VH-VL binders against q9vpl3. Designs and how they scored, part 225

Target 1, 224 residues: q9vpl3
Amino acid sequence: RGKINIQRPKAPHYERARVVAVTQPKYPELPKAKSCFKTRAERTQQQQENPYNEIIAREVRNWLDHSRLVAFFHLSSITADDIFRVRVQLHKQNLHLKSYGSKIIEQAVKNTRYEAIVPLFHSNHCIVFSPDPEKTAALLRIVRRVPQMVLLGGIVEETMLSRNQLVAYAQMPGLHAVQAQLVQTLSQAPGHLIQQLQAHQNSFVQVLDVHAKNQMNEETPKST

## First folded at step 8 (VH-VL)

Design ca50 (framework fv_imvotamab_arm2)
Fold by ESMFold2-Fast, scan of step 8:
Formats: C-alpha cells, structure tokens, sequence
Structure ca50 (fold): chain C 224 residues (1-224), chain A 120 residues (1-120), chain B 112 residues (1-112)
C-alpha cells in the first residue's frame, strides 16, 4: 500500500496565491515538434508521401479496429493466381487477406497499442483479418497448404500472440477460458519493449500449454 | 459476390440539380473506398474523387473539386455523386468503382455506369 | 499531374496473333520501397471497365494467361499473346502512385 501525504499547507489567501502563481515555472504547452533536420529531398518525399500514406492508413486502422483476429505472415514469391485461390478459401471462412507497405502500417499503428508490430514488416508480408477469433483454426488449416505464407504471430482479442501461442490458441476448445488466461497474464506484465514483450509471450506459451493440457486431461478421461 | 449497382440514366437541363447512386453488396462496404470516374462521349477515363464510407472522408481530383459532392450512407451501403447545378459539359457516363489498397491498389470492381445527358 | 501516354491509338490485329500496347508516364511511377502502382483496364464496347493487371504484371482474378504486363519506371507494356475475338475493346493504363489518379488516353484493339 502506498502512503498519501496530506500535509499540504493551508490554501493561501488571494494575495499569496497570486504571488505563487507568478513564480511557478511555465512549461511549453504546444506539442513537441520534430527537432531533426532533413535534407530538402527527404522533406519533399516525406511531405508528398505522408498525406497519401495517411489516407491509406485509414483502411488499415479500420481492419484493426473491427477485427478480433489479426494474423501476420511473411510472404515468399507467389503467383497472382495462387494467392487468389488462397484469398477465395480464406474469404469463405470470413478471413480477409490484405497487404500494405511497411510505412503505411507504421503510420496506421503509430501512437497506438499496436505500434510494437512494426518490426514484423521489415520484409515482404501480408496480414489476415477476421471479426471472428474462432476462425483461427480454419486459418491455420488453409495456410498449412501454402508454404509461401509463414506465420509470424498475431493479435487475438487485442492481445499480441507469438506464432506458437497462436497455434496453441487454435487448438483450444473454450474461447472464454483462453481469453481469461490471456487477460490475467497481460495484467501482470507491463512494458513497451520488444524484448520484454517476447519474454511475456514466452510466459503466455507456458500458460496456454498448461491450459491445453488441463483441457485435454479433463476431456479425454471417460468414467465408466 | 462483389457487386456495385448504379442508378438509371438521367436526362437534365442546364442549371438543374442531380444526385446519382451506387449501391455496394457482397462485401464489407465500410472497409473499402468508392471512387467515381467520368467518361465523356467518345473520350477516355477521368478520376473524379473517392470516399471512405467508414468515416465519410473524401478526396477529390483538383479538376472536380467544387464541381461535385461525393457522399455515402453506410446504413444502406450506398455512395452518391451530386451536382448542385448541371452544365452541358457534364454530359457523360459516370462509373463508380471499388478501390482496394490492400492488394490490388486500384479499381477492382466497377458499376455498370449511369449515363447523364444535359441538354436543352 | 502525371501524364500517361499510350501508343498506339488503335491496334488492328489478326485473330490469333499477338498485340502489344505501350504506356509511358511523365514521371517515375515507383513509389517508396520499390512498389509501382500501374494498372491496366479493359473496356469492351458498351461495358464498364474491367481490371486486367495490377502492380505492373499481376493478373486480376479471372483474367486469361494470354494477358501479361511488364515494365519499370516510366515505360510499361501490356501484351496479349494470341488475340481472341472477345479481346476487342479499349485498353487503358492507370497510375495510382500519386493524386490525382490519371489514365492513359486508351488503345483500341480490333480484329483485322
């Protein structure tokens, strides 16, 4: 328990309050501007690209805001016909495959809880969105037959999961139970750093593994 | 199946107002942009503008800024193109098209077109 | 604005023979990180435009493999390896690299 020090001095009289207000330090109130200098070409390109990227970023934010399942993939060379067939299979399961430039994704998630995903998009990538997290198992079954798509991780019910955690999630019979475990684990692991997030994700794997084993043990035994 | 269905042909006089429609079906209407493209008789294609139905954000081609208004009603999955005062030079075929930045980065599905004729 | 110039204006072609359409942009269409947002559209007589090719060389769903796109920078080509009767129409290139989006003037493909 923390201690609250309520030893504040008696509120000053109007005259004293005026003196105290005048002597208080003034902090800048305007948002901090970027303090780095850019070349003319870099500034021109950044200005030209920023309005366009922000327009496209609306689409990315909409998908993130309305999807309870988001899965991130590395994408190797694949023909348009092959990716179309995958997209059709995914669409039948209410799974939507999308691809955006890394800078558009960065701009879409900037200053949001999802900013930590940016490093996943250093190379060729695609994302699958769905409003239905129960479709995780269907997603993994479809992608298993597409070697060009390599699962990197995902977001389920606003919780970042590693590849192994997402695979474990797909095997769970009870979504409510999984959600409770993930929420409880998250509440005990603060931080923004990727390294800390990775450690936290590893702890999620352990929690999910224990839960999976408990579910299997509870379901498997049949009494005479 | 993705489908865009446009309103029927219009015959108008200069100075009259007009609002034509484009109804989307078979997809998440608020997740895609709708663009409008003009094709004057015997001419090529001209991009007029786009709207994002999810938040009604619009972007116009400089040539059409102030000439038309683009809007959308997500409750009935319909986008609109509107003129307050038509001119003879507005005589054209008008297409709506779905805009996909997620993979195709272009107009992937098109409406059948609405012919607008403005003459005395 | 980026100006898109198509050649030829018309291409009469013998059935079963190849056809080639060129598109030249007034500025490079390469966006940051190597993406080029150049598309090809087909418009058959009395019909709306139809997406054929996106991002220079990727065929849209349902588009026959006789259609192919190529190019880089400012010079792009659409090829039809063996023209069929149903390929008659006007073909447009389109750039989406920057606003406003602009189209080529069109190339009419017809059977000779």
Amino acid sequence: as target 1 above (224 residues)
Amino acid sequence: EVQLVQSGAEVKKPGESLKISCKGSGYSFTSYWIGWVRQMPGKGLEWMGIIYPGDSYTRYSPSFQGQVTISADKSITTAYLQWSSLKASDTAMYYCARLDYGDYFGFDYWGQGTLVTVSS
Amino acid sequence: DIVMTQTPLSSPVTLGQPASISCRSSQSLEHSYGNTYLSWLQQRPGQPPRLLIYKISNRFSGVPDRFSGSGAGTDFTLKISRVEAEDVGVYYCMQATQFPYTFGGGTKVEIK
Scores: ipSAE 0.572, ipTM 0.796, lowest interface PAE 1.9, mean pLDDT 79

Design ca51 (framework fv_imvotamab_arm2)
Fold by ESMFold2-Fast, scan of step 8:
Structure ca51 (fold): chain C 224 residues (1-224), chain A 120 residues (1-120), chain B 112 residues (1-112)
Amino acid sequence: as target 1 above (224 residues)
Amino acid sequence: EVQLVQSGAEVKKPGESLKISCKGSGYSFTSYWIGWVRQMPGKGLEWMGIIYPGDSYTRYSPSFQGQVTISADKSITTAYLQWSSLKASDTAMYYCARLDYGDYFGFDYWGQGTLVTVSS
Amino acid sequence: DIVMTQTPLSSPVTLGQPASISCRSSQSLVYSYGNTYLSWLQQRPGQPPRLLIYKISNRFSGVPDRFSGSGAGTDFTLKISRVEAEDVGVYYCMQATQFPYTFGGGTKVEIK
C-alpha cells in the first residue's frame, strides 16, 4: 500500500508508480506491527513460553546493531489504516516502526546496558529504528501528528536518553562533535532513566506539539 | 538507474599510502550504507566494513579494524577506502557495494572493482 | 563469527543440465516471520559480484527464473534448472544476520 496509483495507472503514471512501488516499504513486519494494537489478553497470551523467542531476540539485536537511533513509544488504540499511514511516512525518512513482546525485548537486551528499557514495555508499545540519528527531528515532527504515539525515550549512538534528552538532541545543530559530547554527558543510571521515560503523557504531548510548531522544522534546519 | 563507479587500478610499493573511491548515483546516497569487500587473487570475498554517508559513521570487520580507513563525502556522493601504509598482502580487487537497510540487509548493487597491486 | 560452508568447491556441468549448490551456516540464520538474511551472489569471470537471491528465495531484479533458492535454519540451496554458458562463474552465499557479515568459500560452476 501506498495510495499512489490505486485506481488508474497510466503510462507515465504507471512507470512512476512502479519506481515508487520498488522504493516503497515492504512490510514483512506488518503481522508484528499488529502487536501495537494487542489487548491486555493478547499480550498475556504472548508472554507464554515460545520456542521462537530466542530467534526473534536475535532479530531485535540485528536491528539494534544496524540502528543508531532507537525511539520507544507508548501506543494507544489506533486503527490499522492509521498506523499504516504512519509507517509509510516514517519509511520515507528511513525510520522503521516495529513492535515486539516484552519477553523478547528482555531476552534481546539482557546483560547489556539497555536492560533498563524492559519496564517500558509492560503496556502497549512500539519502537522506531533508524541508521541516521539526524532523523530524530523528522521523527518528532511525524509523531506529533499521531496523538496515539507518546515518546518515552530512546537510544542514540548506543547511549540511553530520556524523553527530554532525546527532544534536546533533536534541537541540536548538525555538529557531530557537539552531538557526541551531549550524548555522552546525558548517560544516566538505569533507575533514574526509567522514571524519566515514564513521564506524564498529557504534559509531554503538549510540549512536543509546541516544540514542533515553534521549530518549524521544514524551514529551520537546526543550524543553532 | 542505481550505479556505483570506482576509481582506476593502482600500482604501489610497500609503505606507500593510497585512497580509492566509489561514486554513487541514481539513488539517495545518504539513505544507504556503503560496504567495502576485498577479494584476494584467486580467493573468495571478505567483508571489510561499512559507512553511513549521511554522517560518515563507520563499522569495521575485526580483521580490518585499524588496517584501513573508510570515509565518505556526501557533497560529491563518493565513499573512500584508504591505507596509511600498504603491504604486499593488500594486493587484491576491492569492491564497493550498496547495503539495503531494513528490508533484507543485503548488498544489492556493486561497483566494478578497483585492482590494487602492491609490489616492491 | 558465523562460518558459511559451501559444497561443492567445483561443479562441472553439461549445458542444459541442472546444478545445485549447498550452503551451511555454523549458527541458525532463521528469524520468526520469515526474515532470514541469507543471500546468493554470482561472480562471472572478470566481473564484480551480482546479487541473485536475497532472503533465501527472492530473486533480485533481472535474475532469470532458472535460478531458485530454498532452505531454512542452517541449510540453504541454490539451484540452476538448466545451466547456460553465461552461468559460468563462482557463486557465494552470504549472511547479514550478524556482524561481521560473512561469505561462503564459493562454488565454481564450469561447463565440461
Scores: ipSAE 0.008, ipTM 0.500, lowest interface PAE 9.3, mean pLDDT 76
Fold by OpenDDE, second read of step 9:
Structure ca51 (fold): chain C 224 residues (1-224), chain A 120 residues (1-120), chain B 112 residues (1-112)
Amino acid sequence: as target 1 above (224 residues)
Amino acid sequence: EVQLVQSGAEVKKPGESLKISCKGSGYSFTSYWIGWVRQMPGKGLEWMGIIYPGDSYTRYSPSFQGQVTISADKSITTAYLQWSSLKASDTAMYYCARLDYGDYFGFDYWGQGTLVTVSS
Amino acid sequence: DIVMTQTPLSSPVTLGQPASISCRSSQSLVYSYGNTYLSWLQQRPGQPPRLLIYKISNRFSGVPDRFSGSGAGTDFTLKISRVEAEDVGVYYCMQATQFPYTFGGGTKVEIK
């Protein structure tokens, strides 16, 4: 499956777009019981009216621009204390957990290479940022212990990765090791190519020699 | 070796401002939390708040919220505790400590303490 | 807030004898995945606190084996198998399960 180019997000196929539109969880409006939780609409309205939205959007952009690892999570019924604990654990690994509203994210990534991430922010979400892509394994290890955090995907080295791809990436040997392997493989390639080329040439020469010998044998008059 | 070195003892009058410091060394300062703990004379330990120097994220105990300000300067690996207006009741020993929530979920290294005396 | 109650307030002990300190929390300190974030601190006279035990029963680096922690839920115990002169001081339990984190009132260990 082709690397999702986050710089040029292709509009999803119509059918996929439809499925995504339909699969967007319509969270029932929680009955207006005085739930301390402002409705999404109220949150959105408050975010629109917040003079700090621009500042926050800038912050998000800065995080994105300076991060080599970005992971997106859905939050499912997680308490503030739990989030704090996770945050502390992540910080120990130089992983930075942030939570932003969808509108803020939209504003932050509008007309940028990150615009493709907007659809990921339809519910309660958090983002983990890191300058070190090698911390992916550490991130996953920590998050595995937090069932309330569901990995949706991420960006590693400017490449958008699915959940599965991110997991696979975490299992890969470090970048340097992979690079070393690549170099090793590439360094061996010319030798093989030369051998193959030489093999063909040698084969050709052999065939020509045989042909020449056969012709010489035919031209040798049987001295009766 | 992990070390936290705090600023020297302070004698102040009520109403004065004060900022005390805690300098970390021997570890990645931006990777660990710093907490402040108050100990009034002859009393127990009180958790005041914590800060992550990497991005200056701060949490306060409700009892100390608005009473003090915790800050950090990562460039010089120093955390701060400050009062805008001291009270006599602020007389105490103040400790900074490194918090490791990943492994210990506690204060693993402590500063030597800063005695703050507020008297008329 | 979780209230941490330590008993006794003072524990006079003869050298070489065992000591036991209790810490009770007003709520369960069990967090997620079975982790309980209870720690024990030692504060010797004129010194800053020192971490002794973390997560109920784990000794911190450099802590002698005569110190042991046990307990579950809301009841925790610090034991000193053989009290030495250097063990004189105040001991505190601390919970980090719920914000704000709180300390016990302390137990003063003294030599008789």
Scores: ipSAE 0.017, ipTM 0.540, lowest interface PAE 5.9, mean pLDDT 84

Design ca52 (framework fv_imvotamab_arm2)
Fold by ESMFold2-Fast, scan of step 8:
Structure ca52 (fold): chain C 224 residues (1-224), chain A 120 residues (1-120), chain B 112 residues (1-112)
Amino acid sequence: as target 1 above (224 residues)
Amino acid sequence: EVQLVQSGAEVKKPGESLKISCKGSGYSFTSYWIGWVRQMPGKGLEWMGIIYPGDSYTRYSPSFQGQVTISADKSITTAYLQWSSLKASDTAMYYCARLDYGDYFGFDYWGQGTLVTVSS
Amino acid sequence: DIVMTQTPLSSPVTLGQPASISCRSSQSLVFSYGNTYLSWLQQRPGQPPRLLIYKISNRFSGVPDRFSGSGAGTDFTLKISRVEAEDVGVYYCMQATQFPYTFGGGTKVEIK
């Protein structure tokens, strides 16, 4: 059966002291903590805590490996009830909200192509994973109603995208439509055109790079 | 009610092409992976590959890479497994199954199977 | 690739007696913190496979409580506490921790 927690009523100081004295345990107390200095045993215990970080880091790597959409967010203070509601809405769209410590993220992505994401996690954060990059638009629609979640960037089809690039990807119905937008931009004044064309071209190239990398990875095994 | 309904049994000769189907209903078809599993007569289960119907992204088992093509048509909630040229060794029962991505990565619902017999 | 090895190949059992099936993986199946994506499937004669157990020990909806799973890391067990006639069939373990997903060779449970 479950352990029940009965709150003991507050007793007057005199009665309380009397009860404690007669019911006091007669077994020896455990040795006091070594708070004045760290021992070899305490250092060994801290080192043994590293295996927990590696287990969670493997979890992060597995989510990264199984997901074609990964979105990174800064997370401001939010109630447990509110974040739970957001998680439920995201789950209906095959979007999975996870939270991990910054040291865990760093350990997960060290010596991988994803190492560049580490600076994004210097403060409170959360990550959304999905196997479906087409869900980027649904993701942004849902989080638009959650001011505590601020998009930092993401990874789509193994390519890192800035916040603006990810927003542009979400609005992209197809590469033909993107080309049409580029043609329209070419008709505008040169001063404002140069940066817009470069930004648009960079987004286009990143989408193409992701597609090419996915095709290449499907055709050939990865090097060890 | 989640259901995967597969096409009927096929009898073919070596060298012929074939395309079998798996129709999903009772759930969001584009939100779940569909996997294909082969079971040769009297043998165990073999993983062939998976497809994400939302964008037709596929992954194949190394043993089946280049041997079959997996595709899907989300407008009719149907996944396909096809051969360009059948061999006698393709004689088997073929199952489709739904793979949950986020909750437990398990094949939770299975089709009834399609028996493919290639004259040998 | 992760190789899944099942023992025994066949398990003749008397009605009402327990049955136990072992599954061993060539590598650890720990996928995420505390989660191991090891599943057990049942295939009755002439029927498609059906999910029995997921994440080592969790019973799928509609699965009788006489079925239980246990294990960790590389060694896993499926137990049937009291075998019934409807339990005749082949049982497979499967891992989804790493692509390609792989199945055990199967264990045939039959009534003697």
Scores: ipSAE 0.007, ipTM 0.498, lowest interface PAE 9.4, mean pLDDT 76
Fold by OpenDDE, second read of step 9:
Structure ca52 (fold): chain C 224 residues (1-224), chain A 120 residues (1-120), chain B 112 residues (1-112)
Amino acid sequence: as target 1 above (224 residues)
Amino acid sequence: EVQLVQSGAEVKKPGESLKISCKGSGYSFTSYWIGWVRQMPGKGLEWMGIIYPGDSYTRYSPSFQGQVTISADKSITTAYLQWSSLKASDTAMYYCARLDYGDYFGFDYWGQGTLVTVSS
Amino acid sequence: DIVMTQTPLSSPVTLGQPASISCRSSQSLVFSYGNTYLSWLQQRPGQPPRLLIYKISNRFSGVPDRFSGSGAGTDFTLKISRVEAEDVGVYYCMQATQFPYTFGGGTKVEIK
């Protein structure tokens, strides 16, 4: 009795094969489940300017236009509850935490001075807005307690700042103080320069005078 | 009590410079925006611009950009609106108003207005 | 710029009767979390403007309850339930949703 090869069953006799072929239930082809993945074309068509997206984009623009402090954060595995808690804390400081989709941000800042922020929005992100740049320190203090919020950078007044620059800014004395210091420094610079230039000239004149005196002394014949 | 007190009426000739003032009191002057609004005789209100006295950051309406200068002196809690060269068309009432960005997001307190008359 | 259109231009009203003013924006004034920064201002003759209503329907401090605001999106209404003599003046809607801020053309409320 030949070992039934379970892995390669012998093809049934032709007659049996015919019977089996005819008796096989024809199952209706399952409707091709529309792949939950919208084709790129469907995604692009659905990118019809959702009036809602326009509204949101406008909102983003408005926030940007009215904010003197804008901070960008990456969100890593943060719960809605945590976000809410942080939002409340920030709000108490007149800091406004918002989250927008990358496409909305792109639409909002397209052809604007803010276009450079688009690359920051590749993942889950949130933005904090404030009309007061002096709140930078407060912002950083609050966010430091939230490890799920990673500071990426920000805009202070009209200047884009890196993470490190933003941290440094928060540690700086107020803008006016810095400006005052700058003015003081600049006001002193000409004086120092003049002094240095004059010092060199004076030194040169002194050297020349000494040289002249020495020459005169050498030319004075020792009246024996 | 929050108050905005503006400087008195001005009568000027075309080509003259002018600076009018708005003094805030009864609140943290550096924490709120101050806006200027123009009202021409018998006309409506026109938003001119705003300033944040804390750092003197300014925003202008496009219609007024380059036409006027808004400034502030936080040491004396005063905002300013100035013209380098007045025109007859500048004849109007000018109001300063406090802008709240918090709960109201509007001009909640207003000055009494400064009438500027520019005539040859 | 957002254009604010008020109607009517003039509203003659009998004392004790209601008044209604309409304000339409050229685009939606909806901002973050559904906030709409539409305000109503009252300007009495010879006086500066006064804030009446903020965010569509909220009465500012000291504003009588006869004043009410309503609306959504692009259509807004100020109502005075019973007009009093002191209510004579020009009313303006203002949007602060988008820079630059813009005012309506004003509605003059007069007593018949």
Scores: ipSAE 0.015, ipTM 0.519, lowest interface PAE 8.3, mean pLDDT 83

Design ca53 (framework fv_imvotamab_arm2)
Fold by OpenDDE, second read of step 9:
Structure ca53 (fold): chain C 224 residues (1-224), chain A 120 residues (1-120), chain B 112 residues (1-112)
Amino acid sequence: as target 1 above (224 residues)
Amino acid sequence: EVQLVQSGAEVKKPGESLKISCKGSGYSFTSYWIGWVRQMPGKGLEWMGIIYPGDSYTRYSPSFQGQVTISADKSITTAYLQWSSLKASDTAMYYCARLDYGDYFGFDYWGQGTLVTVSS
Amino acid sequence: DIVMTQTPLSSPVTLGQPASISCRSSQSLVWSYGNTYLSWLQQRPGQPPRLLIYKISNRFSGVPDRFSGSGAGTDFTLKISRVEAEDVGVYYCMQATQFPYTFGGGTKVEIK
């Protein structure tokens, strides 16, 4: 009795095979599950045609136009509840937390001075807006308590700042004060330079005078 | 009471420089924006720009960018609008107004206006 | 720029009768949280403009209750329930949702 190979059953006899073939229920082909994955083209087309995206993009532009402080954050595994809590805290400080898709941001800032921010939006991100740049310190204080929010950088008074620069800015007494100090320092620099240049010139002249005097003394024949 | 008092009427010739003023009182001058609005004779209102006196941050309408300079002196609670070289087309009434960014988000108080006449 | 279009240009009204002014924006004035920064201003003859309505429907301090604002999105209306002699002047809508801020062309309210 040949060992029934369970792994490779012998093909049934031709007659049996025919009967089996005829008795096999013809199941309707399962509708090819429309791959939930819209083609990149479909996604791009849908995004372009969505009037809602335009509205949102406009909103982003408005925020950017009216904000003197803009901070960009990466969101790492943050819950909706956590975001809400942070939002409330920020709002109390007149800081407005918003989240937008990368494509919306791109659309919003296209051909604008803000176009440089697009590369910051590769993952889950949020933006905090404020009309008051003095709230930078408050912002950082609040966000420090939220490890899921990672500061990437920001815009303060139309200037793009790195994370470190933003932190430094928050520690400064004020941009204008710093600018004033800088101007003062710069205004003093030419004076110092001139003084240094003059000092060198004066020294050189002195040396030359001494040399000239020495030469004259050597040329004065000792009238014996 | 919140008041904005503007400088008096000006009669100038083309090519002359001019600086008009708007003095705020009765409120924290550094906490509110000041805007300038132009009204040509018999015409509507035109937004020119705004300044935050606290730090002298300014925003201009594109139409007025480079045409005028808005400034402020917070020590005397005064905002300024200036021209380096006036044109006949600059003949208009100029208003300063306080802009609230909080609840109203509008020009809530207005100066009396400064009439600028530029004629040869 | 957002274009603000007011209609009518002139509104002759009989004393005690209502007046209605329309303002249309070229784009939605809705900002975040549903805020819409549309204001109405009144300019009486020989006077500076005065704020009447802010954020579509809120009366500014000291503004009589006969003035009301309404609208949404791109269409806004100022209504005067009973026009008084002191209401003669030019009315402007203004948007502050986007820079640059822009005014409507104005509507002149006159007494017949």
Scores: ipSAE 0.007, ipTM 0.517, lowest interface PAE 9.4, mean pLDDT 83
Fold by ESMFold2-Fast, scan of step 8:
Structure ca53 (fold): chain C 224 residues (1-224), chain A 120 residues (1-120), chain B 112 residues (1-112)
Amino acid sequence: as target 1 above (224 residues)
Amino acid sequence: EVQLVQSGAEVKKPGESLKISCKGSGYSFTSYWIGWVRQMPGKGLEWMGIIYPGDSYTRYSPSFQGQVTISADKSITTAYLQWSSLKASDTAMYYCARLDYGDYFGFDYWGQGTLVTVSS
Amino acid sequence: DIVMTQTPLSSPVTLGQPASISCRSSQSLVWSYGNTYLSWLQQRPGQPPRLLIYKISNRFSGVPDRFSGSGAGTDFTLKISRVEAEDVGVYYCMQATQFPYTFGGGTKVEIK
């Protein structure tokens, strides 16, 4: 007979609907490739089509307008299956993984308070959006298990935070007043923050370069 | 089962204050935006604003900014729409609706509506 | 603001015949992933609106397959292949591509 205990723990109905929607997308290949993993040729093509770039820039601005948590990552080579699993895990926590070309990001944030993030996107990248800043701890826990995603920094409550500041923020979940005070305390001038975020990004690129060179010297398959 | 249940009909005089409610159930209330939509008698739908109940962040339509206040109490899974001073032109049906963030950006579940009548 | 224009204002239809409703946006709603946030809502007399179609052409749960959506860019269409008595009501298109969210003026479907 069926398992009677299946309905014992109650999960929100919407969570099940969201998981089904994510696992059965209308465009299984295209939206996945477009959202987090893109070829350099495809990115270059998007930059050449200015009217198309403006339309996608509007999409990026819409995500920024709906999100109170935005996290920026360097993204190294990852399989379609692996990134799909990460996207599903993030989606369960109301975290949305997206990828856009650097020119599109520049057009979206130009003349806004977010313009300072543009230097983070000159290499492979992806962005995680959420309307819920309390999900920062869950985000960092999930990403800790994904070595291909390296945190560069983020925006919480419209305040730009470095990697270390975002980690500190994550330690105060569920205390809204305290979280707001922490964000204010950790805030820095945009110019200084950009330098700090770019330095971290360059350090991670160097680490990845060393790892890539070591991998090229050895014909060892990787498994998770 | 996702459900939004709104407070009952109101009959008010111009200048009176009013607060109407929208109670969510069957889903994680703090994971979805709640929007408010006005429908004047015999007219179409007008978006008023949205709130994210997790932190009470609000975004208003320019035509409603300063005219109404949207708030939420996540402990009782309830969103509110409030007027400090009603006008006869506020006579309308008011709907709350859940906004799906991320999957399709659409109002997927709607409350039954609250009829507000403002007359002398 | 994006202006949404619907035609016709009313559509009297004989039972079992098709109905077609058009929606035009003042600006392109197209996004690269086919994630155009154009929705269709149905409002039966005396009832709240109900989500019918999202992202141009995807039917919401429980929506009969006689309803279909199509379109791209600025021009969108909702079709009912065989109108039933329960389909009487006002239909609205809506965009959520940018703030503020805007609705079409509505199209009344009624039985002649």
Scores: ipSAE 0.006, ipTM 0.490, lowest interface PAE 11.2, mean pLDDT 76

Design ca54 (framework fv_imvotamab_arm2)
Fold by ESMFold2-Fast, scan of step 8:
Structure ca54 (fold): chain C 224 residues (1-224), chain A 120 residues (1-120), chain B 112 residues (1-112)
Amino acid sequence: as target 1 above (224 residues)
Amino acid sequence: EVQLVQSGAEVKKPGESLKISCKGSGYSFTSYWIGWVRQMPGKGLEWMGIIYPGDSYTRYSPSFQGQVTISADKSITTAYLQWSSLKASDTAMYYCARLDYGDYFGFDYWGQGTLVTVSS
Amino acid sequence: DIVMTQTPLSSPVTLGQPASISCRSSQSLVDSYGNTYLSWLQQRPGQPPRLLIYKISNRFSGVPDRFSGSGAGTDFTLKISRVEAEDVGVYYCMQATQFPYTFGGGTKVEIK
């Protein structure tokens, strides 16, 4: 006999279907049988004119525009079953794990206020979106047990935060006013944040050279 | 009260099409997956597939891929299991069940079952 | 596919006596995060299946404390400490660690 602990409705779970749609080609590639000697210009033009990429790029932009929490991760090799389980755990907290190609992300943020984040996505990556910034602590608790996902930084209430700043935000107590104050303070200095996010990506490369026994549990933020 | 109500028993001939239903109530229909399970007369349980009603994403057991279609209509909180052409070997009890991926990671509530009999 | 093997096929028991059902998987059910998604279902005659136990040993709501689950890796056990008349039915183990989800063949519990 156990008591029932499910008391709140959950947001719809659709992360798996969208990840599959993004990672799998929806349009058949031209068979090699038609032309074995296509010019590079023809191949480049076909790639640029792909309507699938335009549709997914608009989807990414919509997620960025309507999410109050966005977290960026470096993603190393992980099995489909393992990432699916992580996605299920995240979705129960209204956290939406998405994986997009670098070209699609570049197309989505081109000529937007988020264009400067493009360098974060030159390697293997994934992004977590949520309309609820108070879920940052839940996000970090879940990802802490997934060594293949390494936090690079994020955006909270349209304010770009470094890894350490996002960890600090997550550690705020259940006092909503304190969390709001932190975001307001950080929102007054947005100009240096992209540089900090790029620096953190370089620091991550150093961590990858260290034995896995020392996991990246940077819960205690160092002052900037 | 969480409830899954399935459509009534069906008697069909081989080659006919069929669509059976499973209506959810007492919970957020688009927040849970729905699975379909077959039980042949006097035999055990076989998982057929699942659907997430919020976006109609489906996953099938390899043995049922291409043999059936699972769908859902969130406006009337109903999931469906469909055959384009029935075979005598499709004679079975079919259950729908709600799948909770969070706390239980299992089928927590079940429909009453729909008996499908296919005979010539 | 992971094959789930249940023993015994049938278990005739006297009222008030214990019953034990074993379930063995062809592969470990532990995922890379240390989770094991093994559940036990009860199907009474003429009724749909009912969830009894999830994640090896946790009782679902409304399930009497005479039911208990244990095990690890590939070997799992469901125990009924004192069988009641209402416990007559077929019991299935199920794994949800790997697609496709698979069920054991079932164990029929009946009163002597």
Scores: ipSAE 0.007, ipTM 0.428, lowest interface PAE 14.4, mean pLDDT 76

